# Designs tried in a protein design chat: miniprotein binders against b1l550. Part 91

Target 1, 279 residues: b1l550
Amino acid sequence: MRLPEELLERARDIHSEAPSHRIKLDRVGSFGLKVPVEFKGFLLLAEADVWVSLPEGRRGVDLSRQVEAIYELSNPPKDPFSLCREAAISLLEKLNYADSSGVSIRFDAPLQDGESLKYYGVEISSIASDEIINKIRVEILGMTACPCTAELIRAYKSSEIAATHTQRSLGILEVSTKAEHPDPDKLASIIERAMSSPLRTYTKRPDEGGLVIRSLSNARLAEDVVREMIHLFLEEFGHLPEDTHILAAVRSMESVHMHDIYAERSFSLDEIRKEISSH
Short names: E, the ipSAE of ESMFold2; O, the ipSAE of OpenDDE; V2, 0.75 times the mean of E and O plus 0.25 times the DockQ between their complexes.

## First folded at step 10 (miniprotein)

Design kt28 (at its last look DockQ between E and O 0.88; V2 from the best seeds 0.00; counts 0 for: pae E 2.2 > 1.5)
Fold by OpenDDE base, look of step 10:
Structure kt28 (fold): chain B 279 residues (1-279), chain A 83 residues (1-83)
Amino acid sequence: as target 1 above (279 residues)
Amino acid sequence: SFKKVRIEFTFDEENREEVLFFLKRLARELAEKYGLTVLVYVEDGRIRIFVKGDPEAVDKFIEEVLKELEKRGVKYTVRVEEL
């Protein structure tokens, strides 16, 4: 049922009214929207969040305009990087009272794994204010083998390849930059290479055996994985602006414990370069 | 009333980075001065400035930006669009 237009003329615009408490809000928007995106030849249904700032003198945000802004840009489907950036700008342009806007788009990215597909989680964001900041978060599962247990078993049995417990570990790279969004496939590759071994969707017995042996031969602590991620990131993305901010993290779902092991480092490119050069 | 304007600059490639840095700084200074919301970004190899606020302030902003570019002797093509 559509309300008669005559009734709308009598209704107060609640959103434009002064609030009872004059307080600015940083983010007001719609979270959990579904938008189509084109990513590396795949048409994907992504989850999207859109928001803007709200000044102290305005009671509410025109949420419908926010939703319209992203859907206007999502048809036809486009790459999530452009969609995110363009939508953030469009929000800022359309909503007169906002001094900042933001868009986040989340989906599982397909990743080729031989003849099959695996995936990684990706969140692409853009924040617009006096500048545009692009953010990307990549999460991918890998396998870690514990070097401590391996050393204990080696000492006990004197085996060349010591048995050890293995577990799934979630690697995380989050990059915030004024440059274009970094390639998420490259970020995922860095994470996988930093672990004891990658995970596979499908393996035959010889491949599976080789994967496990490689993992055992490349046993790494969660701390080792984070440090390796940082090292590999610097090699691949050292050309990014110095004010680029990075979070490298690992959550190891330890198979011998009821809890997870977590390690992280947050840094700017300038900061970490200075740290490494000092050694 | 708010006025919204998109300014699009086309520069020769050799000077784009320097000009972008300059425009970002200038835009920020002028935004503070005039109480404007300003965004400086690159799209399709062109520098864009989005500016919104008081109509008179927006006009002054545009005038000052163009004046400062002229002082630097930068060759550019400009398109101004009111949104």
Scores: ipSAE 0.123, ipTM 0.614, lowest interface PAE 2.1, mean pLDDT 90
Fold by ESMFold2, look of step 10:
Structure kt28 (fold): chain B 279 residues (1-279), chain A 83 residues (1-83)
Amino acid sequence: as target 1 above (279 residues)
Amino acid sequence: SFKKVRIEFTFDEENREEVLFFLKRLARELAEKYGLTVLVYVEDGRIRIFVKGDPEAVDKFIEEVLKELEKRGVKYTVRVEEL
């Protein structure tokens, strides 16, 4: 059922009115949209948020125009980075009253794991105002082995046991930059290499034994996983603009505790370089 | 009234970084001066400036941007598209 269009002549245009309280809003939009994207040969159903700024003098946003902007660009499906950037630009062009716009896109990225697949989480965004700021967040699980317990067991005089507790840990890298989004596979690789061992979709018994031995020989504190992530990030991405901002974090699901351990460091490239060069 | 314009510059690759930095600063200054919304970005090796606002202010923005580029002696071609 479609209502008669002539009603538009009688109805108030609520969105174009001034609000009773003239307060600007930073983000007004449609969140949780489902959009198709193409990533490394896979057609994925991603989740997207779209928004614009709203000035003090405008009561509401033309929400249907926002949604149309991203769906127009998602057919045929394209890589999520192009979709994100192009949609942010389109929003700013289409919505006259906005002085900034943004788009975020979230998906599970497939990753080759021998003859199988595993995955990691990706969220990208592009924010357009006087320039485009690109952000990417990558989350991937790995295995950590506790060095404190390992050292205690090693010191136990009569023990032949090489042992410690191991657990899944969630590694996080988030990068905000004026440059293009960093390659998410490289970010995921940095996180995995900082862990005691990667996770596998499956292993046969000899491979599983090797994985465990590797993790025990690479026992790391959550704090040192974060430090290693930063070290590896700087090796791969130290060329990015000096004002690029990074967050590196680990949430470790400690197998011997009812709670998680968390470690985090945020910095700009300029900041971290000065810190390292002072030691 | 309201005006929206996309300005697209094609130039030698050797000048891209310096000109982009200059245009970002200039666009930000002029946008604040005239109450305009502006976006400077690169697409397919070309620098694009999107600007919107009051028609007279948009026209002045375009005039001043081209004037400043000519003063710097940068060789370029330009397309101006009203949206």
Scores: ipSAE 0.553, ipTM 0.868, lowest interface PAE 2.2, mean pLDDT 90
ESMFold2 (binder alone), look of step 10: mean pLDDT 84; pTM 0.826

Design kt3 (at its last look DockQ between E and O 0.90; V2 from the best seeds 0.00; counts 0 for: pae E 2.1 > 1.5)
Fold by OpenDDE base, look of step 10:
Structure kt3 (fold): chain B 279 residues (1-279), chain A 83 residues (1-83)
Amino acid sequence: as target 1 above (279 residues)
Amino acid sequence: SWKKVRIEFTFDEENREEVLEFLKRLARELAEKYGLIVLVYVEDGRIRIFVKGDPEAVDKFIEEVLKELEKRGVKYTVRVEEL
């Protein structure tokens, strides 16, 4: 049932009223929208968040306009990078009262694994405020083998390859830059290469054995993984603006403990270059 | 009353980055001066400035941006679109 338009003329515009408390809000929007995107030849249904700022003199945001903005741009489906950027700009253009806008898009990105597929989590964002800041967060699971336990076992019973506990570890790279979004596949590759070994969707028996041996031969602490991620990131993405901000992190789901081990470093490219050059 | 304007600049490639940084700074300063909302970004190799606010202030903003570019002797083509 649609209300008669005549009734709408009599109704107050609640959103445009002055609020009881004149306070600016940083982000007001719709979270958990579903939007189609095209990513590397795949058509995916992604989750999207859209928001704008709200000035102190306005009670509410026109949420319908926000939703319209992203869906207008989502048909036909396009790459999520362009969608984020264009939608953020569109939001700022459409909502008069907003001095900033933002869009985030989340999905599982397919990654080829032999004849099968594995995946990594990705969140692509763009924020428009004076300029555009692009953000990307990549999360991918790998395997780590503990070097400490390996050393203990080696000391106890001499072996060429010491047994040790292994676990799944989640590697995280988050990049915020004024440049274009970094390639998420490259970020995922950096994380995997920083681990003891990658995970596989499926393995044949000889491949499985080889994967485990590789992990044991490349035992790494969570701290080692983070440092390796940073090192590999600098090699691949050192050309980004110096004010680019990075978060490198690992959450190791330790198999011998009930809790996880977590390690992280937040830095700008300028900061980390100065740190490395000082040694 | 709100006026919304998109300004698109085409510059020679050799100076695009320097000009972009200049325009970002200038746009910010002018936006603060006139109480405007501004966004400076690159699209398809062109520099775009989106500005919105009071109509008279927006007009002054555009005038000053163009004037400052002329002072620098930068060659450019410009397209102004009201939204």
Scores: ipSAE 0.700, ipTM 0.901, lowest interface PAE 0.7, mean pLDDT 92
Fold by ESMFold2, look of step 10:
Structure kt3 (fold): chain B 279 residues (1-279), chain A 83 residues (1-83)
Amino acid sequence: as target 1 above (279 residues)
Amino acid sequence: SWKKVRIEFTFDEENREEVLEFLKRLARELAEKYGLIVLVYVEDGRIRIFVKGDPEAVDKFIEEVLKELEKRGVKYTVRVEEL
């Protein structure tokens, strides 16, 4: 049953009223939407959040128009970066009262792993106000091997034993920039290359042995993984605007401890270049 | 009460980034002056300015943007679309 349209003539338009407390809101929106995206030949079901700002003089947002905006753009499915950016622009265009809009899209990105697949986590955002700010966060697991324990075992009387504890470590790169979103595959590659070894979905015993030997030969502290991530990031993305902001982090699930180790560094490109060139 | 316009510029200029930053600064200044909401972005190699607000203020905004761009001596073509 649909209510008569004529009721709109008699009913108050609650959303367009002034609120009792005239306070501007930064983000009012619909969170947890499911949208189809096309990524690198895969059709994925991504999770999306959409929002706009709400001025102090307007009581509410027409949330249906927000949902409509992103779904109109998601059929047929398209690249998630284009969808994110276009939806943010569309929200600002469609909702007259808003002075800013934003969209975030989250998905697991497939990554070729021999004859199999693995994945990494991606969250992208586009925020439109007087310009567009793009943000991307990539998370991928790798293997780290502890260099401290490796040295102690080497020094031990039976020094022929090559061993140390190894563990999964979660690497994180988060980039906020006025340029287009960096390629997530390149960010994931930077994180994996900074680890002692990548993880595989599947290995046979000789390949597994090779991974372990690689990790032992490339033992790294969590702190040094973060430093290597930054170094590699600058090689690949040093061309981005100077005010681009980056967070590089590692959460290491240390196999010999009941707790994790965490290391991180936040910086702008301008800031880190000055720091490096001064040493 | 509301006017919404998309202005699209195509430049024969190799250094588009410098023009983009100029337009961003100009759009911010004019938006504050006239009480408008603006967005400056790039689409398919073209610079776009979206502007919304009071119809007379929007018209003034467009006029001043074009005038300041001409003063800078940049060669361009422009397309204006009312939304």
Scores: ipSAE 0.540, ipTM 0.856, lowest interface PAE 2.1, mean pLDDT 90
ESMFold2 (binder alone), look of step 10: mean pLDDT 83; pTM 0.817

Design kt4 (at its last look DockQ between E and O 0.71; V2 from the best seeds 0.00; counts 0 for: pae E 2.0 > 1.5)
Fold by OpenDDE base, look of step 10:
Structure kt4 (fold): chain B 279 residues (1-279), chain A 83 residues (1-83)
Amino acid sequence: as target 1 above (279 residues)
Amino acid sequence: SMKKVRIEFTFDEENREEVLEFLKRLARELAEKYGLIVLVYVEDGRIRIMVKGDPEAVDKFIEEVLKELEKRGVKYTVRVEEL
């Protein structure tokens, strides 16, 4: 049922009214929108969040205008990096009362794994205010083998390759930069290389055996993985602005414990360079 | 009263990066001076400045930006749109 336009002229614009409490809000928007994106030749349905700031003198945000902004830009489907950036700018342009805007797009990114596909989680964001900040978060599963248990077993039974417990570990890299979004495939690769071994979607028996042997031969603590991620990140992305902020983290789903092991480091490129140069 | 304006610059010159950095610095300085919200960005190879604030302050901002570009002898076309 569509209300007659004549009734709309009589209705108060509730959103433009002064609120009962004059308080600024940082983010008001629509979360969990579905938008099509093109990513490396794949057409994907992504989840999107869009928001703007709300000044203290305005009761509500024009949510319909926010939704229109992102869907106008999503047809035809485009890369999620451009979509985030353009939508953030468009939101800030269209909503006159906003001093900041943001867009976040989430999907599972396909990653070639031999003749099959694996995936990693990605969240691409752009925030517009006095500047544009681009953010990307990559999450990919790998395998870790415990060096502590391996050492215990080696001490107990002389073996060239000591048995140890293995588990899935989630590696996380989050990058916030004034530059363009870094390549998520490269970030995923860094995480995988920092693990004891990558995971595979499909393995033949000889390949599976080799994967496990590799993991056992490259046993790493969660702490080791994080440090390796940081090291590899600096090698690949050391050209980013010095004020680029990074979160490197690992959540190890320990197979011998009921709980997960978590390790992280947050840093700027300037900070971490100074830290490493001091050694 | 708030005014929001988009300024779009098209530069014919090879030194687009230098001009961009200059405009970023200038825009920041003027934003601080006049209490404005300013975003400088590149879209489709054109430099855009979004400026928001008091109408008189916005107008002064635009005037000063254009004046500083003229002092540098930069050739440009400009489009100003009120949002």
Scores: ipSAE 0.354, ipTM 0.754, lowest interface PAE 1.4, mean pLDDT 90
Fold by ESMFold2, look of step 10:
Structure kt4 (fold): chain B 279 residues (1-279), chain A 83 residues (1-83)
Amino acid sequence: as target 1 above (279 residues)
Amino acid sequence: SMKKVRIEFTFDEENREEVLEFLKRLARELAEKYGLIVLVYVEDGRIRIMVKGDPEAVDKFIEEVLKELEKRGVKYTVRVEEL
């Protein structure tokens, strides 16, 4: 049913009123929108959040204009980075009272895994105010093998027993920069290379054995996985602006414990270079 | 009332990054001075500035940006589009 347009002359415009409590809001928007994206030849279903700032003198946001902005740009489907950036600019243009806008897009990115695909998590954001700041978070599972237990077991029966506990570990790289978003596949590769071994969609028994042997020969503490992520990140992305901010982290679901191990380091490129050069 | 414009600049490619950082700094300064909202960004190798606010303040913003570019001696072309 469409209501008569004449009702607009009689109804109050609630959104344009002043609120009873004059408090600025940082993010007001529509979250969980389904949008199509094209990523590396795949048509994917992504989830998007859109928002703007709301000044203390305005009661509400024109939510239909927010949703309109991203859906107009998503048809036909395009790459998620362009969609994210263009929608953030459009939101700031369309909503006069906003001094900032933001868009986040989340999807599972395909990665070739032998004869099949595996997936890793990607969330990108673009935040527009007086300039655009781009953020990307990549999460991918790998395998870690404990070097302490491996050494203890080796010593118990000499080197004739090669064993340790192994577990899934979730590696995380998050980058906030004025430059374009880093390539998510390169971030995922950095995380996987820092682990003891990648995880596979499936393996046959000979390949599974090889994977486990690789993990033992590459046993690493969670702390050293994070350090290796940082080392590899600097090798690949050290050219980004000096004020680029990074978070590198691992959550290891330790197979012999009731709890997880977590390690993280956040830094700017300027900060970490000074730290490394002092040693 | 409110005025919204998009200003698009084309510069020689060799100096574009330095001009971009200059325009970002200038836009921030003028936005504070005149109570404007600005966004400086790059699209297809061109520098764009979106500015919105009081019509007289927007006009002064445009005037001052162009004046400072002329002082700097940078060759450019400009297009102003009202939104």
Scores: ipSAE 0.556, ipTM 0.864, lowest interface PAE 2.0, mean pLDDT 90
ESMFold2 (binder alone), look of step 10: mean pLDDT 85; pTM 0.846

Design kt5 (at its last look DockQ between E and O 0.89; V2 from the best seeds 0.00; counts 0 for: pae E 1.9 > 1.5)
Fold by ESMFold2, look of step 10:
Structure kt5 (fold): chain B 279 residues (1-279), chain A 83 residues (1-83)
Amino acid sequence: as target 1 above (279 residues)
Amino acid sequence: SWKKVRIEFTFDEENREEVLEFLKRLARELAEKYGLTVLVYVEDGRIRIFVKGDPEAVDKFIEEVLKELEKRGVKYTVRVEEL
């Protein structure tokens, strides 16, 4: 059913009224939108959030304008980074009362795995206020092997078997910067290289053995995985602005425990360089 | 009530980063002074400033930005688009 357009003349414009409580809101928007994106030759249906700030004197936001802004830019489908940035700018331009805007886009990114395919999680965002701040979060599973148990078993007399418990570990890199978004594939590669071994979509028996042997010969604590992620990040992305902020983390689903192990470090580039230089 | 303007600058690429940081600082200062919303960003090798607010304040913002660039002796081409 469609209501008569003439009612607009008689109805109050609720959104433009002053609210009963004059309190600024930081993020008001539409969350969980589905938008098409093109990423590395794949056409994906990504999930997007869009928002703007709402000043203390305005009761509501023009939600249809927000949704319109991102959908106008998503046809034809384009890379998610351009869509994210352009939509954030468009929101700030379209919604007069806002002093900031933001867009987040989430999708599973394909990653080559020999002649097969695997994936990792990506969330990007762009926040526009007086300048653009770009954020990217990458999450990818890898394999870790416990060095403590490996050492104990190595020292065990009469044992010819190298062994330790191994498990899936979720590696996380999150970067907030004034520069362009870092390449998600490079972030995923950093995380995988910090682990004891990458995971594969499938292996044949000899390749599976190699993967396990690599993990055993490269046993690492969750703490050491985080440190290695930071080291590798600095090698690849040390050129980013000094106030770039990074979070590096690992959640390890330890196979011998009922609970996870978690390790995390957040830092700015200038902070971590000073810390490393003191050693 | 509201004026929205996009200002686009083309500079020598060798000077772009220095000028960009100057414009970011200047835009923040003028936005605070005049109660404006501003966004400084780079698009396709060009520096863009989006500014919105009171029409007279926006006009003063544009005037002062151009004046400060002339003081620095920066060579540029400018386009101003009202949105």
Scores: ipSAE 0.586, ipTM 0.878, lowest interface PAE 1.9, mean pLDDT 89
Fold by OpenDDE base, look of step 10:
Structure kt5 (fold): chain B 279 residues (1-279), chain A 83 residues (1-83)
Amino acid sequence: as target 1 above (279 residues)
Amino acid sequence: SWKKVRIEFTFDEENREEVLEFLKRLARELAEKYGLTVLVYVEDGRIRIFVKGDPEAVDKFIEEVLKELEKRGVKYTVRVEEL
């Protein structure tokens, strides 16, 4: 049922009214939209958030206009990087009262694993405020083996390859840069290489045994994983602007504890270079 | 009253990064001065400036940006589009 247009003329525009409290809001928008994207030959349904700033003198944001902005750009489906950037710009252009805008797109990215597929989580964002800041967050599961328990068991049984507890660990790389979004596959690869071993969608028995042996032979603390992630990141992405900000983190779902172990480091490229050069 | 303008600059490749940083700083300063919203970004190898606000202020902004570029002796082509 559509309301008669005549009734709409009588209704005040609530969104354009002055609020009871004149306070600027940083982000107002629609969260949890579904948008199609094309990613490396796959058509995916992604989750999207869109927002703009709201000045102190305006009661509300035109939410319908925000939604229109991203869907206009989503057909035909395009890569999520361009979609984020273009939508952020479009939001800023379309909503007169906004001095900043942002878009975030989340999906599971396919990753080839032999004859099968595995995946990693990715969140791609662009924020328009004076300039465009691009953000990407990659999360991928790997396996860690505990070196402490391994050392205890080695001391006890004098085994060349000591048994130890293993667990799934979530590695996280978040990058914020004025440059283009870093390649998420490369970020995922860095995380996997920093772990004791990668996970597999499926393995045959010989491959499974080899994977476990590799993990045991490459036992790493959560702290070790984070440091390795940072090291590998610098090797691959050291060319990014110096003001690029990185979060490297690991959440280890420890198999011998009821709780997780977490380690992280936030840094700018400038900061971490100075730190490493000082040693 | 709102005026929205997109300015597109084409520069020689050798000085693009320096010019971009200059334009970012200049645009920010002018936006603050005139109470405008500004966005400086690169698309398809070209520098774009989006500016919106009071029509007279937007015009002054554009004039001043072009004037400052002329002072630097930078060769460029410019396209101005009102949205």
Scores: ipSAE 0.696, ipTM 0.899, lowest interface PAE 0.7, mean pLDDT 92
ESMFold2 (binder alone), look of step 10: mean pLDDT 83; pTM 0.814

Design kt6 (at its last look DockQ between E and O 0.95; V2 from the best seeds 0.00; counts 0 for: pae E 3.6 > 1.5)
Fold by OpenDDE base, look of step 10:
Structure kt6 (fold): chain B 279 residues (1-279), chain A 83 residues (1-83)
Amino acid sequence: as target 1 above (279 residues)
Amino acid sequence: SWKKVRIEFTFDEENREEVLEFLKRLARELAEKYGLLVLVYVEDGRIRIFVKGDPEAVDKFIEEVLKELEKRGVKYTVRVEEL
């Protein structure tokens, strides 16, 4: 049932009223929208968040206009990078009272694994104000083998390859930059290469054995993984602006403990270059 | 009262990066001067400026941007659209 338009003329515009408390809000919007995107030849249904700032003199945001803005740009489906950027700008343009806007898009990105597919988590964002900041967060699972336990076992019983506990570890790279979004596949590759070994969707028996041996031969602490991620990131993405901000992190789901091990480093490219050059 | 304007510039490829940096700096200065929201970005190989604020201030902004580009002798095509 649609209300008669005549009734709308009599109704107060609640959103445009002055609030009881004149306080600016940083982000007001719709979270958990579903939008189609095209990513590397795949058509995916992604989750999206859209928001704008709200000035102190306005009670509420026009949420319908926000939703319209992203869906207008989502048909036909396009790459999520362009969608984020264009939608953020569109929001800023459409909502007169907003001085900032933002869009985030989340999905599982397909990654080729031999004849099968594996995946990584990705969140692509753009924030628009007096500048555009592009953000990308990549999360991918790998395997780590503990070097400490390996050393203990080696000391106890001499072996060429010491047994040790292994676990799944989640590697995280988050990049915020004024440049274009970094390639998420490259970020995922950096994380995988920083681990003891990658995970596989499926393995044949010889491949499985080889994967485990590789992991044992490349035992790494969570700290080692983070440092390796940073090193590999600098090699691949050192051309990004100096004010680019990076979070490198690992959450290791330790198999011998009930808790996880976590390690992280947050840095700008300028900061980390100075740190490395000082040694 | 709010006025919103999108300015689209087409420049010769050889000078686009230099012009972009110039426009970013100029836009920032003028935004501060006139109390405007200004976003400079590239879309489809063209430089776009989104400007929002007081109508008179927006008009002054546009005038000053064009004047400064003329002083530099930069060849460009421009499209101005009120939103």
Scores: ipSAE 0.589, ipTM 0.856, lowest interface PAE 1.0, mean pLDDT 92
Fold by ESMFold2, look of step 10:
Structure kt6 (fold): chain B 279 residues (1-279), chain A 83 residues (1-83)
Amino acid sequence: as target 1 above (279 residues)
Amino acid sequence: SWKKVRIEFTFDEENREEVLEFLKRLARELAEKYGLLVLVYVEDGRIRIFVKGDPEAVDKFIEEVLKELEKRGVKYTVRVEEL
């Protein structure tokens, strides 16, 4: 049943009223939308959030207009970065009372792995106001090998045993910048190269042996992984604006413990350069 | 009441980045002066300015931007769209 449209002329416009408590809100919108995107030739069903700011004098947001805006831009499906930016600008344009808008899009990014596929997690955001701020978070699993245990085993009876405990580790890079979003594949590559070894979807016995040997010869503490991610990030993305903010982190699912190890560092490019130059 | 305008400029491609930085600085100064929300961005190789606020302030903003471009001898084509 659809109600008569002429009722709109008789009903109070609840959203345009003043609220009983005049408190501005930073983010009001629709979260958990499903939108199609095209990424590297794949058609993916991504999850999106859309929002705008709400001034203290306005009671509510026109939510249906926000949802309509992103769906109109998603047909035909396009790359998620363009969708994210364009939708954020469109929201700011459509809603007069907003002084900022935002869109986030989350998806699993496919990555070629020999004759198979693997994936990594991506979340992008664009926030529009008097400037556009772009954010990207990349999460990818790799393998770490403990250097402490490796050294103890080496020292054991002048041992010929090359061994240590290994585990999956989740690497995280999060970048917030006024520049365009960094390439997610490059961020994922930085994380994987900081690990003892990348993970593979599958291997045959000769390749599996090689992978294990590589991980043992490249043993790293969780702390070292984070430091290496920062080093590699600065080599590739040090040209970004000085106020670019980065979070580098790793969560290691230690195979010999019942709990995880976590290491993290956040910084701006300006901050880290000053820190490095002082040593 | 509010006025919303999208201004789209085409410049020769060789000077676009310098003009973009100039327009960003000018837009920030005028936005503060007139109490406007202004966003300068690039789309399809063209520089766009979105501006909203008081109708008279928006009109003054547009006038001053065009005047400053004329004073600097920048050659451009402009399209103004009310939203």
Scores: ipSAE 0.366, ipTM 0.784, lowest interface PAE 3.6, mean pLDDT 89
ESMFold2 (binder alone), look of step 10: mean pLDDT 83; pTM 0.823

